# VHH binders against q9y6x5: the designs that were tried, part 395

Target 1, 379 residues: q9y6x5
Amino acid sequence: LPPKLLLVSFDGFRADYLKNYEFPHLQNFIKEGVLVEHVKNVFITKTFPNHYSIVTGLYEESHGIVANSMYDAVTKKHFSDSNDKDPFWWNEAVPIWVTNQLQENRSSAAAMWPGTDVPIHDTISSYFMNYNSSVSFEERLNNITMWLNNSNPPVTFATLYWEEPDASGHKYGPEDKENMSRVLKKIDDLIGDLVQRLKMLGLWENLNVIITSDHGMTQCSQDRLINLDSCIDHSYYTLIDLSPVAAILPKINRTEVYNKLKNCSPHMNVYLKEDIPNRFYYQHNDRIQPIILVADEGWTIVLNESSQKLGDHGYDNSLPSMHPFLAAHGPAFHKGYKHSTINIVDIYPMMCHILGLKPHPNNGTFGHTKCLLVDQWCI
Key: E = the ipSAE of ESMFold2; O = the ipSAE of OpenDDE; V2 = 0.75 times the mean of E and O plus 0.25 times the DockQ between their complexes.

## First folded at step 18 (VHH)

Design ia11 (framework vhh_7uia_1; at its last look DockQ between E and O 0.91; V2 from the best seeds 0.00; counts 0 for: pae E 2.9 > 2)
Fold by OpenDDE, look of step 18:
Structure ia11 (fold): chain B 379 residues (1-379), chain A 124 residues (1-124)
Amino acid sequence: as target 1 above (379 residues)
Amino acid sequence: QLQLVETGGGLVKPGGSLRLSCVVSGFTFSSYAMAWVRQAPGKELEWVSSISGSGSSTYYEDSVKGRFTISTDNAKNTLYLQMSSLKPEDTAVYYCARVQYVYHSGRWEPFDYWGQGTQVTVSS
């Protein structure tokens, strides 16, 4: 039988939650598998970009999903969470579920993972759910496991996405111990449900499962605001994305806009596109706007009419608060092994290896995950 | 015609043992994973244990782990559940089921065929 892999994402699960809260089910999962304590994600540390990086192994500048909100100046198209169905935005890369279907006689399945309900390179997941936040985890899990068991050609790759603890992190802030404890307990219970379902169906020993996330969450405050309206008139630019990384499209001379913003706050770095630090790998794409503003950790860029969140993400990807974790279980993985850190783009070549797929060119390093795998040499 | 028939239920004291049997007919037994499911009065259906078609993998709900053992005899087309150290909370109707998704009443169900069930009562 061909290897099978289920990739699960709990949105906004900060890595250090594992140290600060109890996760009986997840810890059991880890005990029988592997853990990567920190996953360095891609800049910007947002949902759509990082989920696409996981499944392509590419930095954002390469796969073209550079934010949750994008604008293309040539086509005049806009991208957002409510307008994400145009293949135009996704076609700069090939996600693993497409590769999985095209290289072998096999199928892919998806429960609301970003991009899975869009035909990419004229290929859509063999089985998928249209995104609907109202659909329960149980229903998503039921469909995924149904497809894993009953499909022909067989589903060998599946994705499962859940919106928590991100939504709650935004609402309560990650430092709210009372509320986040409740939320994270629910997440652990869902992991328990996942494991139990797989055992119930007799899939547990033969299915590779990866549980990960796209980013963490940092605490925000009303005392840490950067008001752009205090620095520049809104008529001088179009805002493509706001916080904590603002994408600025000037309506006047770019240099003038830059000069008005460069000293707006000591807690915000302002970059011309060509001056964006190389370590971000966030420069070589036309969808990146001429000026970007990057707020310091915990600071929020606002306009006068903007709403306030108690938690947010999207900051510098070197910040620990932005990092998720990765846990895995299955025949491809060791048992009881812990690893310190990998890059989020390293997940793709690992998944390709597990599935026996030839990876597309990517930014991941297979060597970083070798110690997780039973069939690889590791000293 | 496909059929599952449970036997072996009964009244037992706490700490006692029972062995349930499920005789299967109408399909290749080893081609499917099999499961035991139970339902206590006033409670939802609860998965108890599963075994892979090959019999090489067995799984248990946490509450029964270490006490219950699922097994198969392919020659007899029979699924077993050996229960030991029984507790009052184990009281339920026990069903054997074939693990196979089926579309029913507007949703996918993980078990397509069930037995009639056998009553297990644990009481002092």
Scores: ipSAE 0.843, ipTM 0.947, lowest interface PAE 0.5, mean pLDDT 95
Fold by ESMFold2, look of step 18:
Structure ia11 (fold): chain B 379 residues (1-379), chain A 124 residues (1-124)
Amino acid sequence: as target 1 above (379 residues)
Amino acid sequence: QLQLVETGGGLVKPGGSLRLSCVVSGFTFSSYAMAWVRQAPGKELEWVSSISGSGSSTYYEDSVKGRFTISTDNAKNTLYLQMSSLKPEDTAVYYCARVQYVYHSGRWEPFDYWGQGTQVTVSS
């Protein structure tokens, strides 16, 4: 029997929520499987880039999804949450579901993971849902389990995406104990429903399940705004992305734009593309604009307006507030093992190993995840 | 041709035991996971227990774990539910069902064939 894997993301699930809130169902999942307490994600710590990094094992500069909002100067194409289906944006990498379903007697299924409703390299997930945020978790789960149960050739890799706790984290902020407790209890109930559905269908012991996230969330404040209009006339540049990492396309001399921005705020770092720190792995792609502005944690870049956000993400990937967790259960994984940290790009080669796939060239290190796996000697 | 027939229900005192049977015909029994599902009066259907076609993997809803045991006899095409330490809240109609998704009423449902059910009543 080929090995099977279900990859689940709860968007914006900050790693320390696990210690600060009650998760009886998730804790039972962890008790019978493995936990990675911190996953160091990729810069910028945004949804589309990090979800694609999980399934490609690549830094953003290498897979080409460098932000939630992008512009390509050569083709004049724009990418956004509402304009994300052009394969042009996704074709700089090969995600795991494409590799998986091209194997003999295998197919892939997807419930709304970023990119799974796009024909990447002329290949779309064998079974998929078009993205629609109004579709309930129960309906997404039902389709995934139906595909795992009924498909020929069998579904061996499946993905499931849910928008919470990210949406509520933006609305309330991670420090709002009352509202976040309610939100996170609902998430734990959904995890309980997932496990119960898999047990009901007879899938639980033979399906590998990874529950993870793309990033965390940090507290914002009206007292921590950086007003870009106070530093530079908006006629001097095109704004490709705003906060907390602004992407600036100069309309005039680049050095002049840089000089106007350099001293805008002590709570913002301004980088020419060539000067972006090497540790970000965020330089070598044409979609990265000539100037980026990186706000300090909890600071919001605005255009002469107040911010409606009480929480945000996208900051420096060294910040613990930006880090998610990873939990996993199934025949490939130890039981009751806890691991301190991995890099988010390490998930891809681990998943390829579990599925018996040859990974494409990537930035992950298989050795970082060996101790999670029963078939590996832990060093 | 497909049939699932439950037997073994009845009236029992709290703390008592019953064994439910489900005799199946019309398909290869060992090729499908099978489940017990119950419905208390005025309540929604509740999954109770499942077993893989091979019989090697068994699963239980939390409230019945340790008290109920699901099993199969492939030679007799029969699914069993051994119930012990029965409580009044176990009172329900118990159905056996085959695990296979079917499209019905605009939705995929996880059980394509059901028995007629057998009544279990736990009362003093």
Scores: ipSAE 0.490, ipTM 0.844, lowest interface PAE 2.9, mean pLDDT 93
ESMFold2 (binder alone), look of step 18: mean pLDDT 82; pTM 0.813

Design ia12 (framework vhh_7uia_1; at its last look DockQ between E and O 0.76; V2 from the best seeds 0.00; counts 0 for: pae E 2.5 > 2)
Fold by ESMFold2, look of step 18:
Structure ia12 (fold): chain B 379 residues (1-379), chain A 124 residues (1-124)
Amino acid sequence: as target 1 above (379 residues)
Amino acid sequence: QLQLVETGGGLVKPGGSLRLSCVVSGFTFSSYAMAWVRQAPGKELEWVSSISGSGGSTYYEDSVQGRFTISTDNAKNTLYLQMSSLKPEDTAVYYCARVQYVYHSGRWEPFDYWGQGTQVTVSS
């Protein structure tokens, strides 16, 4: 029987939540499998870009989903989380579910992972849910397990996405222990439900399961606002994305716009595109705008308005608060092994190995994940 | 003609033991996961235990872990549930079921065939 893999994301699950909150169900999952204590994600540390990096093994500049809000100057197209279905945005890479779908005698299934309801390279998973945040975790899980159980050709790669703890992290902030404890307990109960469902169906023995996330969350405050309207008139630029990484398209001379912004706040770095630090791997794509503004951790860029957010993400990917975790269980993985760190782009070549797929060119390093796998020597 | 027939229920004192049997016909028994599911009086159906097909893996809900043992005899096409240390809370009708999703009454359900059930009563 072919190897099978379920990839699960709980959006905005900061790595240190595991140490600061109780997760009896997730800890049981980890005890019988592997844990990567923190995963260094890609800049910018936003939802759409990092979910696509997981499934392509590519930096954002290489896969073309460079933010949750984008503009392409050549085609004049706009992308947002309410306008994300044009394959144009996604076609700069080949995600693993497309490669898997095209194999003989297997197919892919998806429950709302970003991009899975888009026909990428004219290919969409045989079984998928259109994105709808009102659909419960139980219904998403039931569809995924039904497709894993009943499909012809068999589903060998499946994705499952859940919006928490990201939504609550934005609303309360990660430091609100009372509300976040309640939210994270609900997440742990969902993980318990996942494991119990797989056991009830007899899938647990032969299904590889990865539970991970795209980014963390940092605390915000009304005391940490950067007001762009105090530095520059709206008429001098088009705002493509705002916070915590603003994407600025100048309407006048780029140097003039840069000069108006460079001293706006000591809590914001202003980069011309060619000056973006090389460690971000965030320069070589036309969708990256000529000027970006990168707020310091916990600072919010605003347009002369209050911020309603008490938590946010998108900051420098070197920040521990931006890092998720990865846990995995199944026949491909060791039991009871803990690993310190990997890069988020390393997940893709590992998944390709598990599924017996030839990876497309990517930025991941298979060697970084060998210690997680029973069929590999770590050193 | 798929058929699932449970036997082995009965009345037992707390701390006692019973072995339930489920004889199956009409399909390749080792190709499917099988489950025991119970319904206590006035309660919803509750998953008890599952066994994977040819993989031999067994799973139990928390309250029966360590007390119940699920097993199969492929030569006899029979699923078993050995119940030990029985408690009054274990009183229910016990069904064997085949794990396969089926669309039923507007939803996908994880069990496509069920036996008629066998009554287990644990009382003083």
Scores: ipSAE 0.527, ipTM 0.855, lowest interface PAE 2.5, mean pLDDT 93
Fold by OpenDDE, look of step 18:
Structure ia12 (fold): chain B 379 residues (1-379), chain A 124 residues (1-124)
Amino acid sequence: as target 1 above (379 residues)
Amino acid sequence: QLQLVETGGGLVKPGGSLRLSCVVSGFTFSSYAMAWVRQAPGKELEWVSSISGSGGSTYYEDSVQGRFTISTDNAKNTLYLQMSSLKPEDTAVYYCARVQYVYHSGRWEPFDYWGQGTQVTVSS
């Protein structure tokens, strides 16, 4: 039988939640598999960019999903969570579900993973659910496992996406122990449901499962605000993305806009596009705007009319609060093995290896995950 | 015609044992995973145990782990559930089911065929 892989994402699951809260089901999952304690994600640390990095192995500048909100100056197109269906935005890379179908004549399935309901390079997932936040985890899980069991050609790669604990993190803030404890308990229960479903169906021993996330969450406060309106007139620029990384499209001379913003706050770095630090790998794409503002951890960039969140993400990808985790179980993985850190782009070549796919050029390093895999040499 | 028939249920005291049997006909037994499911009065259906078609993998709900054993005899086309250390909370109608998704009443269900069920009552 061909190897099968289920990739599961719980949005906004900060890595240190595992240390600060109890996860009986997830811990059992880990005990029988592997854990990567910290996954360094890509900059910016947002949902669409990082989910696409997981499945392409590319930095954001390379796969072209550089934010949750984007603007292309040539075509005048806009990208957002409510406007994400145009293949134009996704076609700068080839996600693994497309590769899986084209290389091996296999099927892929997806339950609301970003980009899976869009034809990319004229190929769409063989099976997918249109994104609908109202659909329960149970229903998503049921469809995914149905497709894994009943499809011809067989589904060998599947994705499952869930919006928590991100939504709650935004609402309550990650430091709200009472509310987040409740939320994370529910997440652990969902993991229990997942494992039970796979056992019920007789899939557990033969299916590789990865549970991960795209980013963490940091605590925000009304006392840590950066008001751009205090520094520059709104008529001088178009805001493409706001916080904690603002994308600025100047309507006047770029240098003038930059000079008005560069000293706006001691808690915000202002970069011209060409001066963005190399470590971010966030420069070589036309969709990155001429000026980028990066708030310090826990600070929020606002306009006078902006709403406030108690938690947010998108900050420097070197911050531990932005890091998710990775756990995995299945024939390809060791049992009871823990690893400290990998890069989020390293997941792609690992998945390709597990599935027997030739990876497209990517920024991942297969060597970083070798110790997780039973068929690889690990010193 | 496909058929599943459960037997072996009954009244037993706490700590006792029962062995359920499910005789299957109408399909290749080893080609499908099989499961035991139970329903207690006033409660939802609860998955109990599954076994792969090859018999190489067995799975259990946490509450029955270590107490119940699922097995098959391919020559007899029979699925078994050996239950030991029974508890009052194990009281339910036990069904054997074939693991196969089927579209029914607007929903995909993981089991396409069921037996009639056998009553298990654990009481002092």
Scores: ipSAE 0.860, ipTM 0.952, lowest interface PAE 0.5, mean pLDDT 95
ESMFold2 (binder alone), look of step 18: mean pLDDT 81; pTM 0.804

Design ia13 (framework vhh_7uia_1; at its last look DockQ between E and O 0.90; V2 from the best seeds 0.00; counts 0 for: pae E 2.4 > 2)
Fold by ESMFold2, look of step 18:
Structure ia13 (fold): chain B 379 residues (1-379), chain A 124 residues (1-124)
Amino acid sequence: as target 1 above (379 residues)
Amino acid sequence: QLQLVETGGGLVKPGGSLRLSCVVSGFTFSSYAMAWVRQAPGKELEWVSSISGSGGSTYYADSVKGRFTISTDNAKNTLYLQMSSLKPEDTAVYYCARVQYVYHSGRWEPFDYWGQGTQVTVSS
């Protein structure tokens, strides 16, 4: 039988939630499998870019999904949370579900992972749900398990996406112990339901399952605002994305816009595109705007208004608050092994190995994940 | 024609044991995962236990783990549930079911064929 893999993301699941809250179901999952305590994600630490990095193994500059909000000056196209279906944005890479389902006697299934309802290189996931945040986790899980059970050719790669704890992290902030404890308990119950469903269907021992996330969450405050309207007239630029990494398209001389912004706040770094630190791997794509503003952790860039967010993400990917975790269980993985850290781009070549797929050129390093895998020597 | 027939239910005192049987016909028994599902009076259906088609992997709900054992005899096309240390909370109609999704009443359901059920009553 060909190897099978289910990739699950709980959006905005900060790595240290595992140490600060109780997860009896997730801890049982980890006990029988593997844990990576911190996954170093890609800059910017936003939802669409990091989910695409997981499934392509590429930095954002290489796969082209460089933010949740983007603009292309030549075509005048805009990308946003509500306008994400144009293949133009996604076609600079080949995600793993496309490669998988083009193999003989294989198909792919998806429950709302970013990009799976888009025909990337004229190929859409074999089975998929159109994105709709109102669809319950139970319905998403039921569709995924139905497709794993009933499909011909068989589904060998499946994805499942859930919006929490990201939505609640934005609303309450990660420091709100009462509300986050309630939210995280609910998520642990969903993980328990997932494992029970796989056992009920007789799938548990032969399905590889990865539970991971795209980024963490940091506390914000009304005391930590950066007001752009106090520093520069709105008429001098087009704002493509606002916070915590603002994307600025100058309408006047770029150097003049830069000079107006560089002293705007001591809590914000201002970069010309060519001066963006090399460690971000965030420079070599036309979708990255000529000027970016990077707020310090916990600071919010605003246009003369209060922020309604109590938590946010998108900051420097070196920050521990931006890092998710990874847990995995199945025949490919050791039992009871804990690993300190990997890079989020390392997940893709590992998944390709598990599925017997030839990876496309990518930024991941298979050697970083060898210790997780039964068929590999750990050194 | 597909048939699943349960037997072995009855009245038993707390702490007692029963063995349920489900004889199947009309399909290749070893090609499907099989399950036991129960319904207590006035309650929703509750998954109890499942076994892979080969009989190598067994799974149990937390409420019965350590007390119940699922097994198969492929030569007799029979699924079993050995129940031990029975409690009043185990009182229910017990169904055997085949694991396969079927579309029914606007929804995909994980079991396409069910037996008629057998009553298990645990009472002093």
Scores: ipSAE 0.556, ipTM 0.866, lowest interface PAE 2.4, mean pLDDT 93
Fold by OpenDDE, look of step 18:
Structure ia13 (fold): chain B 379 residues (1-379), chain A 124 residues (1-124)
Amino acid sequence: as target 1 above (379 residues)
Amino acid sequence: QLQLVETGGGLVKPGGSLRLSCVVSGFTFSSYAMAWVRQAPGKELEWVSSISGSGGSTYYADSVKGRFTISTDNAKNTLYLQMSSLKPEDTAVYYCARVQYVYHSGRWEPFDYWGQGTQVTVSS
């Protein structure tokens, strides 16, 4: 049987949730598989960019999804969560489901993973669901497992996406133990449902499953706000993205805009595009705006409007609060093995290996995941 | 014509044992995963156990793990469920089902064929 892989993402699942809350189902999953305790994601630590990094192995500057909100100055196009269907935004990279379908007698399936309902390089997932947040996890799971079981050519790669605990993290803040405990219990129950469904269908032993997330969540407060209107007139720039990383498109001289912002707050770093730190790998793309503002952890950039979010993400990708985890189970993975840290871009070459695909050029390091795999030598 | 016929149900005391059988006809038995599901009065259908077509992999719901054993005899085209340490909570109609997705009533269902079911009652 050809290797099969299901990639599951629970949006905004912070790595240390595993230490602070109980996850009976997920712990069983881990016990029978592998765990990476921390995954260093890509900057900025947002949903669309990081999900695309997982499936391309590329930094944001390379795959071109550099934020949840983007603007291209040449074409005058805008990208947002409500306007993400134009292949223009996705075509700077080749995601793994497209690569998978280039193989003979293989198909891909997707349940609402970012970019999967868009033809990329004139190829769309053989099976997919249009994004709809109202669709239950059960329905998504049912479709994915149906396609994994019944498709011809066979589905060998599938993705499954769920919006929690991100939405709740934003609403309640990650420090709300009462509400987040309830939310995370539900997530664990969904993992239980996933495992049970796979066992029910007889897929469990032969299917490789990765459960991961795109980013964490940090606590925000009304006491930690950076008001840009106090530093610069709104008429002097266009805001492409706001918090915690603001993308600024100047309407006047860039240097003048920069000078007005550079000392706006001690809790915000201001970068000209060419001065963005190299460690972010967030410079070499035209979709990155001329000026970037990066708020400190837990600080929110605002205009004359107050933020309603008690939690947020998108901050420096070196912050532990921004890091997700990775767990995996299946014939490709060891049992009962734990690993401390990998980079999120390392997932792509690992998945390619599992599926027997030749990876496109990427920023991942296959060596970082070798100890997770039964067929690899681990020092 | 494809058929699944369950037998072996009955009344048993707590702690007792029963062995259910499901005789299959009309298809290649080893080509499909098979499952046992149950429905108690007033409750939803509950998956109990599955076995791969090859018989090499067996799976159980947490509620029955360690107590129930699923197996097959390919020569007899028969699926079995050995139940031990039975509890009142195990009282239900038990169905044998073929694992195969089918479109039905507006959605995909994981089982395309079912038996008539056999009643299992655990009571003191």
Scores: ipSAE 0.703, ipTM 0.903, lowest interface PAE 0.7, mean pLDDT 95
ESMFold2 (binder alone), look of step 18: mean pLDDT 82; pTM 0.819

